VH-VL binders against Protein FAN (NSMAF). Designs and how they scored, part 3

Target 1, 98 residues: Protein FAN (NSMAF), of Homo sapiens (Human) (q92636r189to286)
Amino acid sequence: NISEKLHMECKAEMVTPLVTNPGHVCITDTNLYFQPLNGYPKPVVQITLQDVRRIYKRRHGLMPLGLEVFCTEDDLCSDIYLKFYEPQDRDDLYFYIA
Below, E stands for the ipSAE of ESMFold2; O stands for the ipSAE of OpenDDE; V2 stands for 0.75 times the mean of E and O plus 0.25 times the DockQ between their complexes.

## First folded at step 1 (VH-VL)

Design m8 (framework fv_maftivimab; at its last look DockQ between E and O 0.50; V2 from the best seeds 0.00; counts 0 for: pae E 10.8 > 2)
Fold by OpenDDE, look of step 2:
Parts: C-alpha cells; structure tokens; sequence
Structure m8 (fold): chain C 98 residues (1-98), chain A 122 residues (1-122), chain B 106 residues (1-106)
C-alpha cells in the first residue's frame, strides 16, 4: 500500500517448527511484512498491527534476537516468530509494534 | 534428585588434548541446554560453552572458540567437552551446569556438578 | 561483550548484619541477571534468577532487586553459613559473570 508510512526494514529469518526462512522484514504504520527470499510459504507474510494482541522479546540461543508475535489471545502458538541478525533491529521492530 | 558428575580432568602439556564428560541424572536430559563453566585457581567463574537440548546449537566463549567442542549424547545422558590445543590459561576446575528449559526467558544454572580439575603445564 | 562489575570485591561483616552486594552491567540486560553463592572447594549454588526470583530451597533472607544495569543482592540478616563468595551472571547476551564478592567474617 503506497499510502503506508515505512518505519524500518531489515534482514531477518522467519522460524517455524519445520523450517527457517531468511528474508526481509518491513514495518509500516499499519502492517508488518515478511518477505522470504525463497517465496515460501508465500511471497509476503502480512500482519495488520491492529490485530497484534501480544508481542514478546525472545532470546534466540544466547542472543537477544527473537521476536514472537501473537494475534490471538488464547493461542499458544505465535502467528510469526522472527529471528534477527542484530539485536538493535529486534528492539526497533518491537518498538514499532508494541 | 538431579545429579551431575564430571570426569576426565587431569594433567596435560600445552598443545595437548583432553576430553571431559558429565554424567547427568534425575531429569529429562534432552529437555535442557547444558553448559560448561570453568574457574581458574583463586579466580572467578567463566562461561565456556553451551549446547542446546537437541544438540543442534552450540555456543562458545571467544577464549575457547576453535579449540573446544561441546557435544552431548542424549541416549547416554552425557555431556562432553573436547579440548584441543590446550594452553596454560585453560587450567581450571571445569563444572558441568544444567540450564533452565531451552527457549526460556532467562538462562540460569540451577544445578552444578562438583567439577573436574584440568591442569595444563609443561 | 557485556561486562559485569561487582561491588565491593570483598567485605567483612558479622552475624546478624544486613549485607548488600551490587552488580552493574555495561549495558542494559533487562532482568536477565542471576546470583550464585560459592563456598571454598564447592560448586556454585543458584540463589536468585531473573533479578529477583528466589530459587527453591534458598532462605528468604536472600533477595534480589534491580533491572537494566544496576542490580543488588541483599542478605537481611547474615547467618554463619552465608560467608562465601557471591557472583552475578547475565544471560541477556551470551553468558558472563561478575568478578565475585568475597564475604568474610569480621
């Protein structure tokens, strides 16, 4: 959406129980986007920020690189788990979602 | 009752190799990350290495990276530390330490072994 | 690397005293801070995790507080068995220990 205001963009990985996909994260004033390099599971994963119910900073391994986003209150499974390469990118994204 | 028992320590010359073991019992071994922490004589504690519950992920302190290898055999409830290219500054008591649940919010060592002494000297 | 600095490096106290040990991180570590007790010739023992959570079996005279960069371990009324060395440890980014605080009898 060309009317969206871009806040930040960075490299990251989307982590699922089956696979980890490298890609790019983009967050605007209205949406969170993840674009996997390999186009799987889809070319672009989109989450409307208004749908976010919970967001948690997670350690990934021994590094503060994880971010878990929930769009449902009663679901134990996150809608998206992102692993960043830089702690600052994780924290910045958290800032724009929280 | 959680128990951790280290073994394999001893005297070795600089440049030599040594393999430490830690036998674990009293908990589901594969559910927890395991750690090695060392303490030079009269000095403080230093984290050495961590391995995830599955063994898929390993982490090392810069001081040992490229020389030490952490591994585990979950079927034997045993943690290992292969130490190569040993240096005098590697002289220490080496402790096996159980981590909190993997992917937990905080990593802390809730159980420790009694340690095994490694001496690197010519 | 995150540096952990404890203060003081050593202190003398008497049974019944209130004792405070400080740990400072070189950068914010949120509440990823743990405290351990070590007696001579023995392995460390976990006292506090996540800055202020008391480990099971640890006497209530031990408490932890703080967040961000400054943390404190407090012993409300020192007992004979509390003379030991205490270490803080951060788990925010990799794992690093403070240099330790030796608590000895006056």
Amino acid sequence: as target 1 above (98 residues)
Amino acid sequence: EVQLVESGGGLVQPGGSLRLSCAASGFTFSDYAMNWVRQAPGKGLEWVSTISGSGDYTYYADSVKGRFTISRDNSKNTLYLQMNSLRAEDTAVYYCAKDSLWFGESYYFDYWGQGTMVTVSS
Amino acid sequence: DIQMTQSPSSLSASVGDRVTITCRASQSISDYLNWYQQKPGKAPKLLIYAASSLQSGVPSRFSGSGSGTDFTLTISSLQPEDFATYYCQQSYSYLTFGQGTRLEIK
Scores: ipSAE 0.504, ipTM 0.868, lowest interface PAE 0.9, mean pLDDT 94
Fold by ESMFold2-Fast, scan of step 1:
Structure m8 (fold): chain C 98 residues (1-98), chain A 122 residues (1-122), chain B 106 residues (1-106)
Amino acid sequence: as target 1 above (98 residues)
Amino acid sequence: EVQLVESGGGLVQPGGSLRLSCAASGFTFSDYAMNWVRQAPGKGLEWVSTISGSGDYTYYADSVKGRFTISRDNSKNTLYLQMNSLRAEDTAVYYCAKDSLWFGESYYFDYWGQGTMVTVSS
Amino acid sequence: DIQMTQSPSSLSASVGDRVTITCRASQSISDYLNWYQQKPGKAPKLLIYAASSLQSGVPSRFSGSGSGTDFTLTISSLQPEDFATYYCQQSYSYLTFGQGTRLEIK
């Protein structure tokens, strides 16, 4: 949406029980987006920041690269687990949402 | 209440193999990552390997990669270290150590076993 | 690979002394730094995690400080049971220990 301001974008992977999907994370003043790379069979994930209930920093590959986002118990919002390539990108996203 | 007990150490010749065990009690074993740390006689601590609570992810120090395999049996509350192609440099006391947080971002070892001695010598 | 360097390698002190041990990382590790105590013939024991957080059951005379690359462990008033070897450990990228600092009675 053109009315949204993009605050940051970085590379990340979305971690699921069966597969890990590379893509890009974008955060605006209202939404968090995960856009899978072309060719990966996963839809774009959109989470309204107002629907975020909890966020947890997690370690991945023995580095502080993980972030798990928990949504309201609404059927329209799904929990997501993101793995970043740089700890700074993970922390920047965390502090923006928190 | 939390207890870690290592076993399986002993004398082995260069090129030989040995399997260490660590029996865990007093906590929900499958919820925590587990670690092997070694210490050569008169020397400092060296991290060897880590395994996630699920057992799905394993990590190794460069000095042991390709020779050692960490594994766990959550139904038996037991951690293992399979050591192959042993060298004199692998002579050390091997400690089992428990990670303190299964959520969170920081790893530190809140409980340690007594250690088991592995001697690689002809 | 992150290298951890402790100083001094050994020191002698008397009961009641203030003791300071330092640890330096080869690159920034934020506050992912832990301190352990090891007595002869025993397994290590956690003292401090996340650079400055005191583990439950550890006496308040122990404190940790620092962030980035430079870290310090301080014992404000040394007691007889504190003579041991102390190790720092980074947990930012994989895990590496410092070489240890041996604290001996004067």
Scores: ipSAE 0.413, ipTM 0.832, lowest interface PAE 2.4, mean pLDDT 89
Fold by ESMFold2, look of step 2:
Structure m8 (fold): chain C 98 residues (1-98), chain A 122 residues (1-122), chain B 106 residues (1-106)
Amino acid sequence: as target 1 above (98 residues)
Amino acid sequence: EVQLVESGGGLVQPGGSLRLSCAASGFTFSDYAMNWVRQAPGKGLEWVSTISGSGDYTYYADSVKGRFTISRDNSKNTLYLQMNSLRAEDTAVYYCAKDSLWFGESYYFDYWGQGTMVTVSS
Amino acid sequence: DIQMTQSPSSLSASVGDRVTITCRASQSISDYLNWYQQKPGKAPKLLIYAASSLQSGVPSRFSGSGSGTDFTLTISSLQPEDFATYYCQQSYSYLTFGQGTRLEIK
């Protein structure tokens, strides 16, 4: 949709219980996207920002590089967990969601 | 009331081993990372080791890597530090410190034990 | 390693003085900077977290400021119980303490 305004993009990894997947994060005025860098064309992960209920800054390896996003109030499992390479990128993304 | 009580300090010869314990109460122990911090007599604070709430992740200062092992038993609310191959420079008061991970993103030590003295001397 | 350098290493001050202690990081640590107070023979006590947030139960005469590389702890009107050693500590990458600043009676 050409009416979406891009706010930010950066490199990150999507963390799952068994695997980390390097990719590209984009955030617009309406959505958060994660596109894996390997295995194109792979399904992009899309989260509608209005559905976000909780978001947490997390330390990863004692560094402030993690971000968990939940679209529910009560679930223990996040909808996406991102590990950034730079703390500023994590903090910028948090700003656009929170 | 959060309470941390260290024990297991004492006099040990160089090359010896010692196991420190920290009994925790007044909070949900498994929710928080735990730390050991030491202070040589008349000197400043030095971070030694951190263990995650689950116990799955451990971290060490370079000065103790390969010699010290941090562990926890969440069923006993107890933090441990196994100290092997002790050296004179390991002589210090060892503090158990609770991490504040539950509140925000910053690591800070909101509660400390009284410390236990470890002396490594011939 | 992120090195934390406190200035001064020691200072003397009188009751009622305004005191400042500086902490400098070897690289930007945003606001991941904490301050602790330690009295002789006692465990350290948290004063300030996240550069400027006052821990519960700490008197309001204590304040912290700064971000990036330069941080300051301020005591607005020194009390007799404030004579102690003060440590900064970064939590940006691993955990590193400054060398300490000893605040003594002038």
Scores: ipSAE 0.007, ipTM 0.637, lowest interface PAE 10.8, mean pLDDT 86
ESMFold2 (binder alone), look of step 2: mean pLDDT 92; pTM 0.934

Design m9 (framework fv_maftivimab)
Fold by ESMFold2-Fast, scan of step 1:
Structure m9 (fold): chain C 98 residues (1-98), chain A 122 residues (1-122), chain B 106 residues (1-106)
Amino acid sequence: as target 1 above (98 residues)
Amino acid sequence: EVQLVESGGGLVQPGGSLRLSCAASGFTFSDYAMNWVRQAPGKGLEWVSTISGSGDYTYYADSVKGRFTISRDNSKNTLYLQMNSLRAEDTAVYYCAKGEYDILTGYYFDYWGQGTMVTVSS
Amino acid sequence: DIQMTQSPSSLSASVGDRVTITCRASQSISDYLNWYQQKPGKAPKLLIYAASSLQSGVPSRFSGSGSGTDFTLTISSLQPEDFATYYCQQSYSYLTFGQGTRLEIK
C-alpha cells in the first residue's frame, strides 16, 4: 500500500484454458497484479517483477492486444496471458517491464 | 494535515494558454498519483487527468487529449496542468485531488483542494 | 468509455427520512465505484469507496451497496447537513462521474 508506487493501471482480461476472466491489471514499482471481476473463484494474481523471466507480445485475434508473462518460479507464481482492450496499454506495460 | 492548494486560474481568451499549480503538503507526495477534476458552472464533476506518483504515466479525458498536459515536480511537492488551445467549454472550477489506491479497493480521491476558477471568454 | 447514470437527478426529502440514490454503469465495473458529497461552493468529499467501504470520519448513516452495473447509496436517517449533491464515480477503466443527484429539503 504505502510503500508501493502505482505506475500504471488498466482494464484487461486474463486468458485461461477454460474461461476468459475480465478484470483489472495494476503495475507498481515491485509487483504486477491482476484483479478478476466479482464472482471469479481464483484470488488476486500477484507477480513480483523480480520473478518475471520472459515477456512476449502476442496478437489476440487481429489486434496487438496480448501479453504473455513467464515466471521463473512455478511454485510461487504462474505464467499468465493477458488480453488488453487498448494496444497502447499493452505496449506501455511491456516497455515498463522489459 | 493533508493540504492541497490550487493556483493559476483566471480569465483567458479562446485559443489561449494557462498553467495551473497545486501545492501539496502533509503526505509523501511522490508515493501517490495526483488528479485534476473540473466542474463547469452549474454542472457536474468531470475527471480531466491523472499522473502516477513517479510521473512516468499520464492519463487524460478524451475532451482534453492533445491540449492539456499534466506534470509534477516531486522535489517541490507540486502538481501542474498546462492548458493550451483553450475553448469556452473549458470554463470551470479546477480541483486538485489526491489519489489513493489499493489492489482490493481500486482507485479513489481521498483529499481535494478548494479549486481554482478558469474562465475562457472573449 | 464507461457512462455512469444516476437516478433520480434530484429529490426532496425531510429530516429523518430514508434516502436512496442509485447509479448505473454502462458495463460491468465489479465493485470499483466511489461516492462523493458536494455542498454548494465547496470541494467534493469522499463518502464511500469500493462500492461499500465507509471512509473514515463519515457518519454510519451512510452506506453503499451493489456490484457489476447497479449501485445504491443509502442515508438511513437524513440529517440537515446531508442536503447536498451526490456523485458516483467508476474507477474500473479511467474515471467517470455520474451526472449527480441533488438532495433538497422538502
Scores: ipSAE 0.006, ipTM 0.601, lowest interface PAE 14.3, mean pLDDT 84

Design n1 (framework fv_narsoplimab)
Fold by ESMFold2-Fast, scan of step 1:
Structure n1 (fold): chain C 98 residues (1-98), chain A 123 residues (1-123), chain B 106 residues (1-106)
Amino acid sequence: as target 1 above (98 residues)
Amino acid sequence: QVTLKESGPVLVKPTETLTLTCTVSGFSLSNARMGVSWIRQPPGKALEWLAHIFSNDEKSYRTSLKSRLTISKDTSKNQVVLTMTNMDPVDTATYYCARIDYGDLWEGYFDYWGQGTLVTVSS
Amino acid sequence: QPVLTQPPSLSVSPGQTASITCSGEKLGDKYAYWYQQKPGQSPVLVMYQDSKRPSGIPERFSGSNSGNTATLTISGTQAMDEADYYCQAWDSSTAVFGGGTKLTVL
């Protein structure tokens, strides 16, 4: 979407209870996107920033790489857990959402 | 050629504060893939993790000792410092600093350890 | 708090297989790590994320982790393998170590 201003893009994985999905995270002035790597049988995730109700920095083990995003109980927004490769990328994304 | 070295050995009296310095070489404490933990081992006993510091200065502590522990770093000096207040004879142990490598793993592992330093707490 | 239980000692003859266990509630849902410590020395990583060997660790070392039990297996055990072995797992932001197993090769 050419009307959106891109703030950042980085590698990350989307964590679900059973599996993790490697991909890329992009954040614009209006949306958060997670695009799975090509060939993975998972859809692109799009979250409108206005639907985000809570956001928490998380750790897995000692790594400060986790970010949980909680949405409204709107049908269009699902909670998501992202694991980043770099702590700074996690912190930058948190800054843009919070 | 990665090395970590603890200060000491140290003799501490009961109720005093322990200060240990870990000097690192072969990597930068600003490297986002790396962190440093302090781990201790009382004589003849198991390893006990104490504290961790990340490149972005986030910190984690053993819950039971959190009120007594402070971990900090000075990136310009390549040093990580642990302080532990109100020392008791049961805190007598070999104290290690160890590097954690995150890499592409979701959980890191301790890949390089210092030689350890003996801290003796006695009156 | 999460507890990792290891047998305190294990004896094997040279050439035999040693199996060192580490038990904890739902440990198989976490990654297990293993460290070797020889007398007077610092621990050395010998197994990470259940079953992965660091560079320099012989092929005779293998690992598994399922249910409540992680296992470090040393095939064709050699005298140089005599050491204390510690398992480790993560509990959120904290590391938890097992009590250690003294492996004697006689």
Scores: ipSAE 0.008, ipTM 0.609, lowest interface PAE 11.8, mean pLDDT 84

Design n10 (framework fv_narsoplimab)
Fold by ESMFold2-Fast, scan of step 1:
Structure n10 (fold): chain C 98 residues (1-98), chain A 124 residues (1-124), chain B 106 residues (1-106)
Amino acid sequence: as target 1 above (98 residues)
Amino acid sequence: QVTLKESGPVLVKPTETLTLTCTVSGFSLSTYEMGVSWIRQPPGKALEWLAHIFSNDEKSYRTSLKSRLTISKDTSKNQVVLTMTNMDPVDTATYYCARISITIFGVDYYMDVWGQGTLVTVSS
Amino acid sequence: QPVLTQPPSLSVSPGQTASITCSGEELGDKYAYWYQQKPGQSPVLVMYQDSKRPSGIPERFSGSNSGNTATLTISGTQAMDEADYYCQAWDSSYYVFGGGTKLTVL
């Protein structure tokens, strides 16, 4: 276990084809984390920033609230789609990943 | 209520081995968000971290004392044990155990509840 | 080598603001934590993750951490705040404590 300081953290929803999972997202120097709210099978989703290959800003409805993150095809790294509650949070996270 | 209680107080002779037990109540040592740390404080001096253990049995030791320290846990007894070999009078201190609380993302941890401390005196 | 440096003592009058500093190379890139210890008692966590207060800690306590310096600020200092204050940070998987600051309220 190693302590990591967060550059930012905010509320977001992880979007899947059938359902959205509300939670919290944060970013450090090395990792992107998503913590689903209680009731999700996995405690934390972790993506090493070195594994991120593409990121795309998306609109969700008429608001610039979406962010798609694509990573390597490793069994420990899955593509994710995040929907933010505030456009600035989405843009801040994009800045730290890019 | 969450409480931690150190064994002791203890008198130890130079070169002997110190064994301290921390008994925890109000939480389980198998909880993934929890750990226990050992800290000491010589009379009138600063706090000095010694070792910690997390629920998954990950352990860390102060580098300068690593060869002398062993930390382990017994989940069934809800106890964490610290062993320190080759005791010297300079090791005289109040020894504390403290709970380590882990944040929601598992990326940070802090000591939120401390035991009352136990005095360990090393003398002939 | 000491990673975290604190002034050994600080004196303030009741009602004044006390600012206790903790210095370390690039400390602002790490989280800082603060513990209060009164004579004969165990340390109590008063600040975590730079600026967050545990429940039960008065609003008079605030924290910051940037560059090389973390600061614990106590506004409207009261006699009950008289204690030793220790900063703490992480060095990889190890806890590192500062030398402590004795706050005297005159």
Scores: ipSAE 0.432, ipTM 0.822, lowest interface PAE 2.0, mean pLDDT 86

Design n2 (from n1 with heavy chain I100T D101L Y102G G103Y L105F E107S; framework fv_narsoplimab)
Fold by ESMFold2-Fast, scan of step 1:
Structure n2 (fold): chain C 98 residues (1-98), chain A 123 residues (1-123), chain B 106 residues (1-106)
Amino acid sequence: as target 1 above (98 residues)
Amino acid sequence: QVTLKESGPVLVKPTETLTLTCTVSGFSLSNARMGVSWIRQPPGKALEWLAHIFSNDEKSYRTSLKSRLTISKDTSKNQVVLTMTNMDPVDTATYYCARTLGYDFWSGYFDYWGQGTLVTVSS
Amino acid sequence: QPVLTQPPSLSVSPGQTASITCSGEKLGDKYAYWYQQKPGQSPVLVMYQDSKRPSGIPERFSGSNSGNTATLTISGTQAMDEADYYCQAWDSSTAVFGGGTKLTVL
């Protein structure tokens, strides 16, 4: 029932130590979402922007495509690592979180 | 040097099927950020979006016309094809193809348009 | 009927500010886009994702979108800005255009 404005949506991969999961990342004025592609057995990730503690721009391989999002220490927020297909999309998402 | 060019102009009789081809250059239809939409404009009227196709072959159609529309692509020929069945005089319009820049329907935008082609439906 | 409502016409004098509105249910929760069309020509993107200008579009063009209304603002309007302007948004997987506004600069 919360009115959210979508600021950006793009393709990305959610990176874990053993596997990457393709999907879509969306950012609104209040939340960051990662929606896995249909058929991938991973839940939708939702992070309230108020719970974001740190954000790091990272390189994935040799390209500036990575973004790590660190949350507060509570049980409602999970740290994530996103790999983008284009550097500009990563930088645009960083703009809306920072 | 991005260009899109529609086939035609075309004369179609009522009840016949319209087929339009959009030939693109300056970008690849296999590029994940690139898609193509078809948009029409009846004489003196507003723009009306018809259909879209992404590089992964994901498609969408105007709800009111969905049963009449088919969009497809031939990546090797750099072409997107729109087919519309059971044409009626009210379908007379200039038909445009346009590049949709974006990964998804929500944030994509029509950054380059073809010149448009006139489709006239009359007996 | 179009889901997005625009005034059919707007007149301004050269050098004045034109504000073209586009209204729709919770439009501010979506991205708004704007296209300029001159007689006999294809539409040209002049504003995307509410407030971003494409390369080649003059700085006098600006945009906003909040609540139910998106606005395209043209400051210091020139004769060359005379055209039809269409707003556009996505409703799920479908694109919706407004009815268009004819801007006259006299």
Scores: ipSAE 0.000, ipTM 0.588, lowest interface PAE 15.4, mean pLDDT 83

Design n3 (from n1 with heavy chain D101G Y102S G103F D104N L105D W106L E107T; framework fv_narsoplimab)
Fold by ESMFold2-Fast, scan of step 1:
Structure n3 (fold): chain C 98 residues (1-98), chain A 123 residues (1-123), chain B 106 residues (1-106)
Amino acid sequence: as target 1 above (98 residues)
Amino acid sequence: QVTLKESGPVLVKPTETLTLTCTVSGFSLSNARMGVSWIRQPPGKALEWLAHIFSNDEKSYRTSLKSRLTISKDTSKNQVVLTMTNMDPVDTATYYCARIGSFNDLTGYFDYWGQGTLVTVSS
Amino acid sequence: QPVLTQPPSLSVSPGQTASITCSGEKLGDKYAYWYQQKPGQSPVLVMYQDSKRPSGIPERFSGSNSGNTATLTISGTQAMDEADYYCQAWDSSTAVFGGGTKLTVL
């Protein structure tokens, strides 16, 4: 994190079946991070870009705001579903990963 | 207001262990966006980074000094502690603690520094 | 350990542009940071992530970083800018500081 070049940062929500957590998403040349807002009882999510296997653009409602990221390692890298507030932010993040 | 303050100043004899405490105010050591580093500066010389600690207890140390350094925190006291063993006269320096602001930028930078404390190693 | 090299000193006349360089292998692939230190005082962040200014730092300060060299540029240099300037970068999880440049405004 401290040795990486930041490519973008934006607000997003991490969507799970039971709860949606607001936070920030950041992408560097090596990692994807999701940091929940202060006060939310979840740790920072870190995904090494080398561990990303599949990426899907999703619609959330009728808007092109969703991004689903699938990892290669089950126990060390968790799949995530991100919902963005702006379509352009979703598309920019997709560009840096894909 | 964000402040950091180092304990000391300290006089240490060769081979003794140095213990420095950094007391922080204006932010929480449990804040996932923040960390604290120890950085030293010998008289008239350059800044030298020693160690850092983050809210999740993630730690890193200067490789050449790793065997001598321990960093820890007590979140309830708002304190970060640095311990350095087997002190030598070459370790004489002003020791700073500094906050690492990292979340929104993803890369750490030292946005607030303590005033520094002089550690003198002499018999 | 990766090394960041700075010229030990630099002199400029008031109103002139000061360019302080920091050289390191593939430094342009990393973020560069700059700190200002006046005698008896703690360092102050003046530039982060190559080219971003913290709040309170004058527009006269700008930065760049490409190839092997990062540069802190102070346009219209003033007497108050006289200080030691240190560059910094990260090597994995460890911070590395340059040797420092003493800027004199004469």
Scores: ipSAE 0.006, ipTM 0.584, lowest interface PAE 13.6, mean pLDDT 82

Design n4 (from n1 with heavy chain I100T D101S Y102D G103E D104Y W106F E107G G108E; framework fv_narsoplimab)
Fold by ESMFold2-Fast, scan of step 1:
Structure n4 (fold): chain C 98 residues (1-98), chain A 123 residues (1-123), chain B 106 residues (1-106)
Amino acid sequence: as target 1 above (98 residues)
Amino acid sequence: QVTLKESGPVLVKPTETLTLTCTVSGFSLSNARMGVSWIRQPPGKALEWLAHIFSNDEKSYRTSLKSRLTISKDTSKNQVVLTMTNMDPVDTATYYCARTSDEYLFGEYFDYWGQGTLVTVSS
Amino acid sequence: QPVLTQPPSLSVSPGQTASITCSGEKLGDKYAYWYQQKPGQSPVLVMYQDSKRPSGIPERFSGSNSGNTATLTISGTQAMDEADYYCQAWDSSTAVFGGGTKLTVL
């Protein structure tokens, strides 16, 4: 829904088996979005918050920078792994999803 | 150079159907960041939102008037059409079409408004 | 349907600060928008997403939105600011306008 209110936005990297994509993560009342740097008119990745089944905090080295989001099996929802630059940003995002 | 222009003005008899056309210029109705609403204002009263159409053709309506309202668009003609059935003298108002835009997916605002068209409902 | 309540009128002296409020249940959890309307003219957007000012709108205009109340603040109010001001918010895919505030500069 394009009437969504943004709760949080921060920089993060989306980690995939082939590449790591730097970008922005945004969370609203209803959705989690990831937009690559240099922007797109639409987010490349969208996860409806009601479709999130599991969420795990991960450490990268000694820092708590990782967040895995697992969602239901359907065409509209993709599992993602986000690596944050700041531990507080990771924790804040977890708060809004959980 | 973005413009919106409502058809009219119009005199409508009670119980008749109102049809208004908004012709847009300077942007595409297929642009995912753009949409168009119809908003009315009775003389001396507040603005009242009526209906909205999104670029993907999704539609929304004021709940109390939903059974009377239809919004549609023709992207090839750059037009948005509002139809309102069973008109009553209390529906007399200036009717505006207005563009919504957002920065990606957050917070649609009415950045450009048409000049408004007076719709008078009387016999 | 959600209701946005504004005071019907507000008077300020030239050069003083005008604060126009808009109240609604959990309005701070939504974005607030503000429109200025002068007699015989179409509304003009003066504030969007709570506190963002459109290009061409003077820096005298600022906004906030928290809890149940959104506020449009006009610093150093000028005679040209005399107008009706409407707040607006989205409730999912439907929009709601406040009743409007007539600002008089005397």
Scores: ipSAE 0.007, ipTM 0.594, lowest interface PAE 13.1, mean pLDDT 82

Design n5 (framework fv_narsoplimab)
Fold by ESMFold2-Fast, scan of step 1:
Structure n5 (fold): chain C 98 residues (1-98), chain A 126 residues (1-126), chain B 106 residues (1-106)
Amino acid sequence: as target 1 above (98 residues)
Amino acid sequence: QVTLKESGPVLVKPTETLTLTCTVSGFSLSNARMGVSWIRQPPGKALEWLAHIFSNDEKSYRTSLKSRLTISKDTSKNQVVLTMTNMDPVDTATYYCARIPEYYDSSGLFEYFDYWGQGTLVTVSS
Amino acid sequence: QPVLTQPPSLSVSPGQTASITCSGEKLGDKYAYWYQQKPGQSPVLVMYQDSKRPSGIPERFSGSNSGNTATLTISGTQAMDEADYYCQAWDSSTAVFGGGTKLTVL
């Protein structure tokens, strides 16, 4: 009986020190989700918006495509770095959360 | 070795514009995911954060001083510049630049001031 | 628009425990950082993310942060610990410093 309002979904890559993982990002009124593409051995990332402490816009190469999301440690929330394919998608997500 | 060094010391007259330069060494402002803040401390008083420039050239400012402050980078000189307009005697302070790592690694998140300059005294008097 | 409040001074005897507090609304929902500043010197990080010590900081330094109060605790306080201590937190993309606490070891 969990119901969430979807505000946005788009393609993105989750950046890690080892490799970037292509996937799909979705944001609802309560959560941010990252779903890796099929065939990649990474779990779905879920971040409750209440757990977001900081959010920073970053450049990835020459383009304004990066977004770092920092979470509270109390809820074992995962900190993530997302690289978007379109600058507008990055900005829309940033301004929704910020 | 990482070092940050502020220009100055400086004597500024009331209503004049202050310009301070922070020269960094041991890392590159064009390549490293490092931000730099300016922080001041009036004699015998607390630290007061002023402005920050992120590695991606985005900027943030103390709300109460935002109209007076400009922060910028000159990556060819490896320098961060702070400009503050309409100086007043209450702005007399030691001004510091300090580095904030913005990268994410296996040890966790880096978002604290890890290296500070020596500080430079700015005196505002007529 | 958070304000971080610290006691302006604290005195302890050598070997005693010093507890320096930093108060702010819902501060426990944020990370707290602590800096030590000795006269004529730049601040030095002594505690990050509430309770983590940088390399080179003695084990007698510990930290906590819950509710509205973050605390820097120095056990077995030594004369070398005499300094001004500043707490700091992030409010979104801006940094906020506390008013500072002068620790005297007498």
Scores: ipSAE 0.005, ipTM 0.580, lowest interface PAE 13.7, mean pLDDT 82

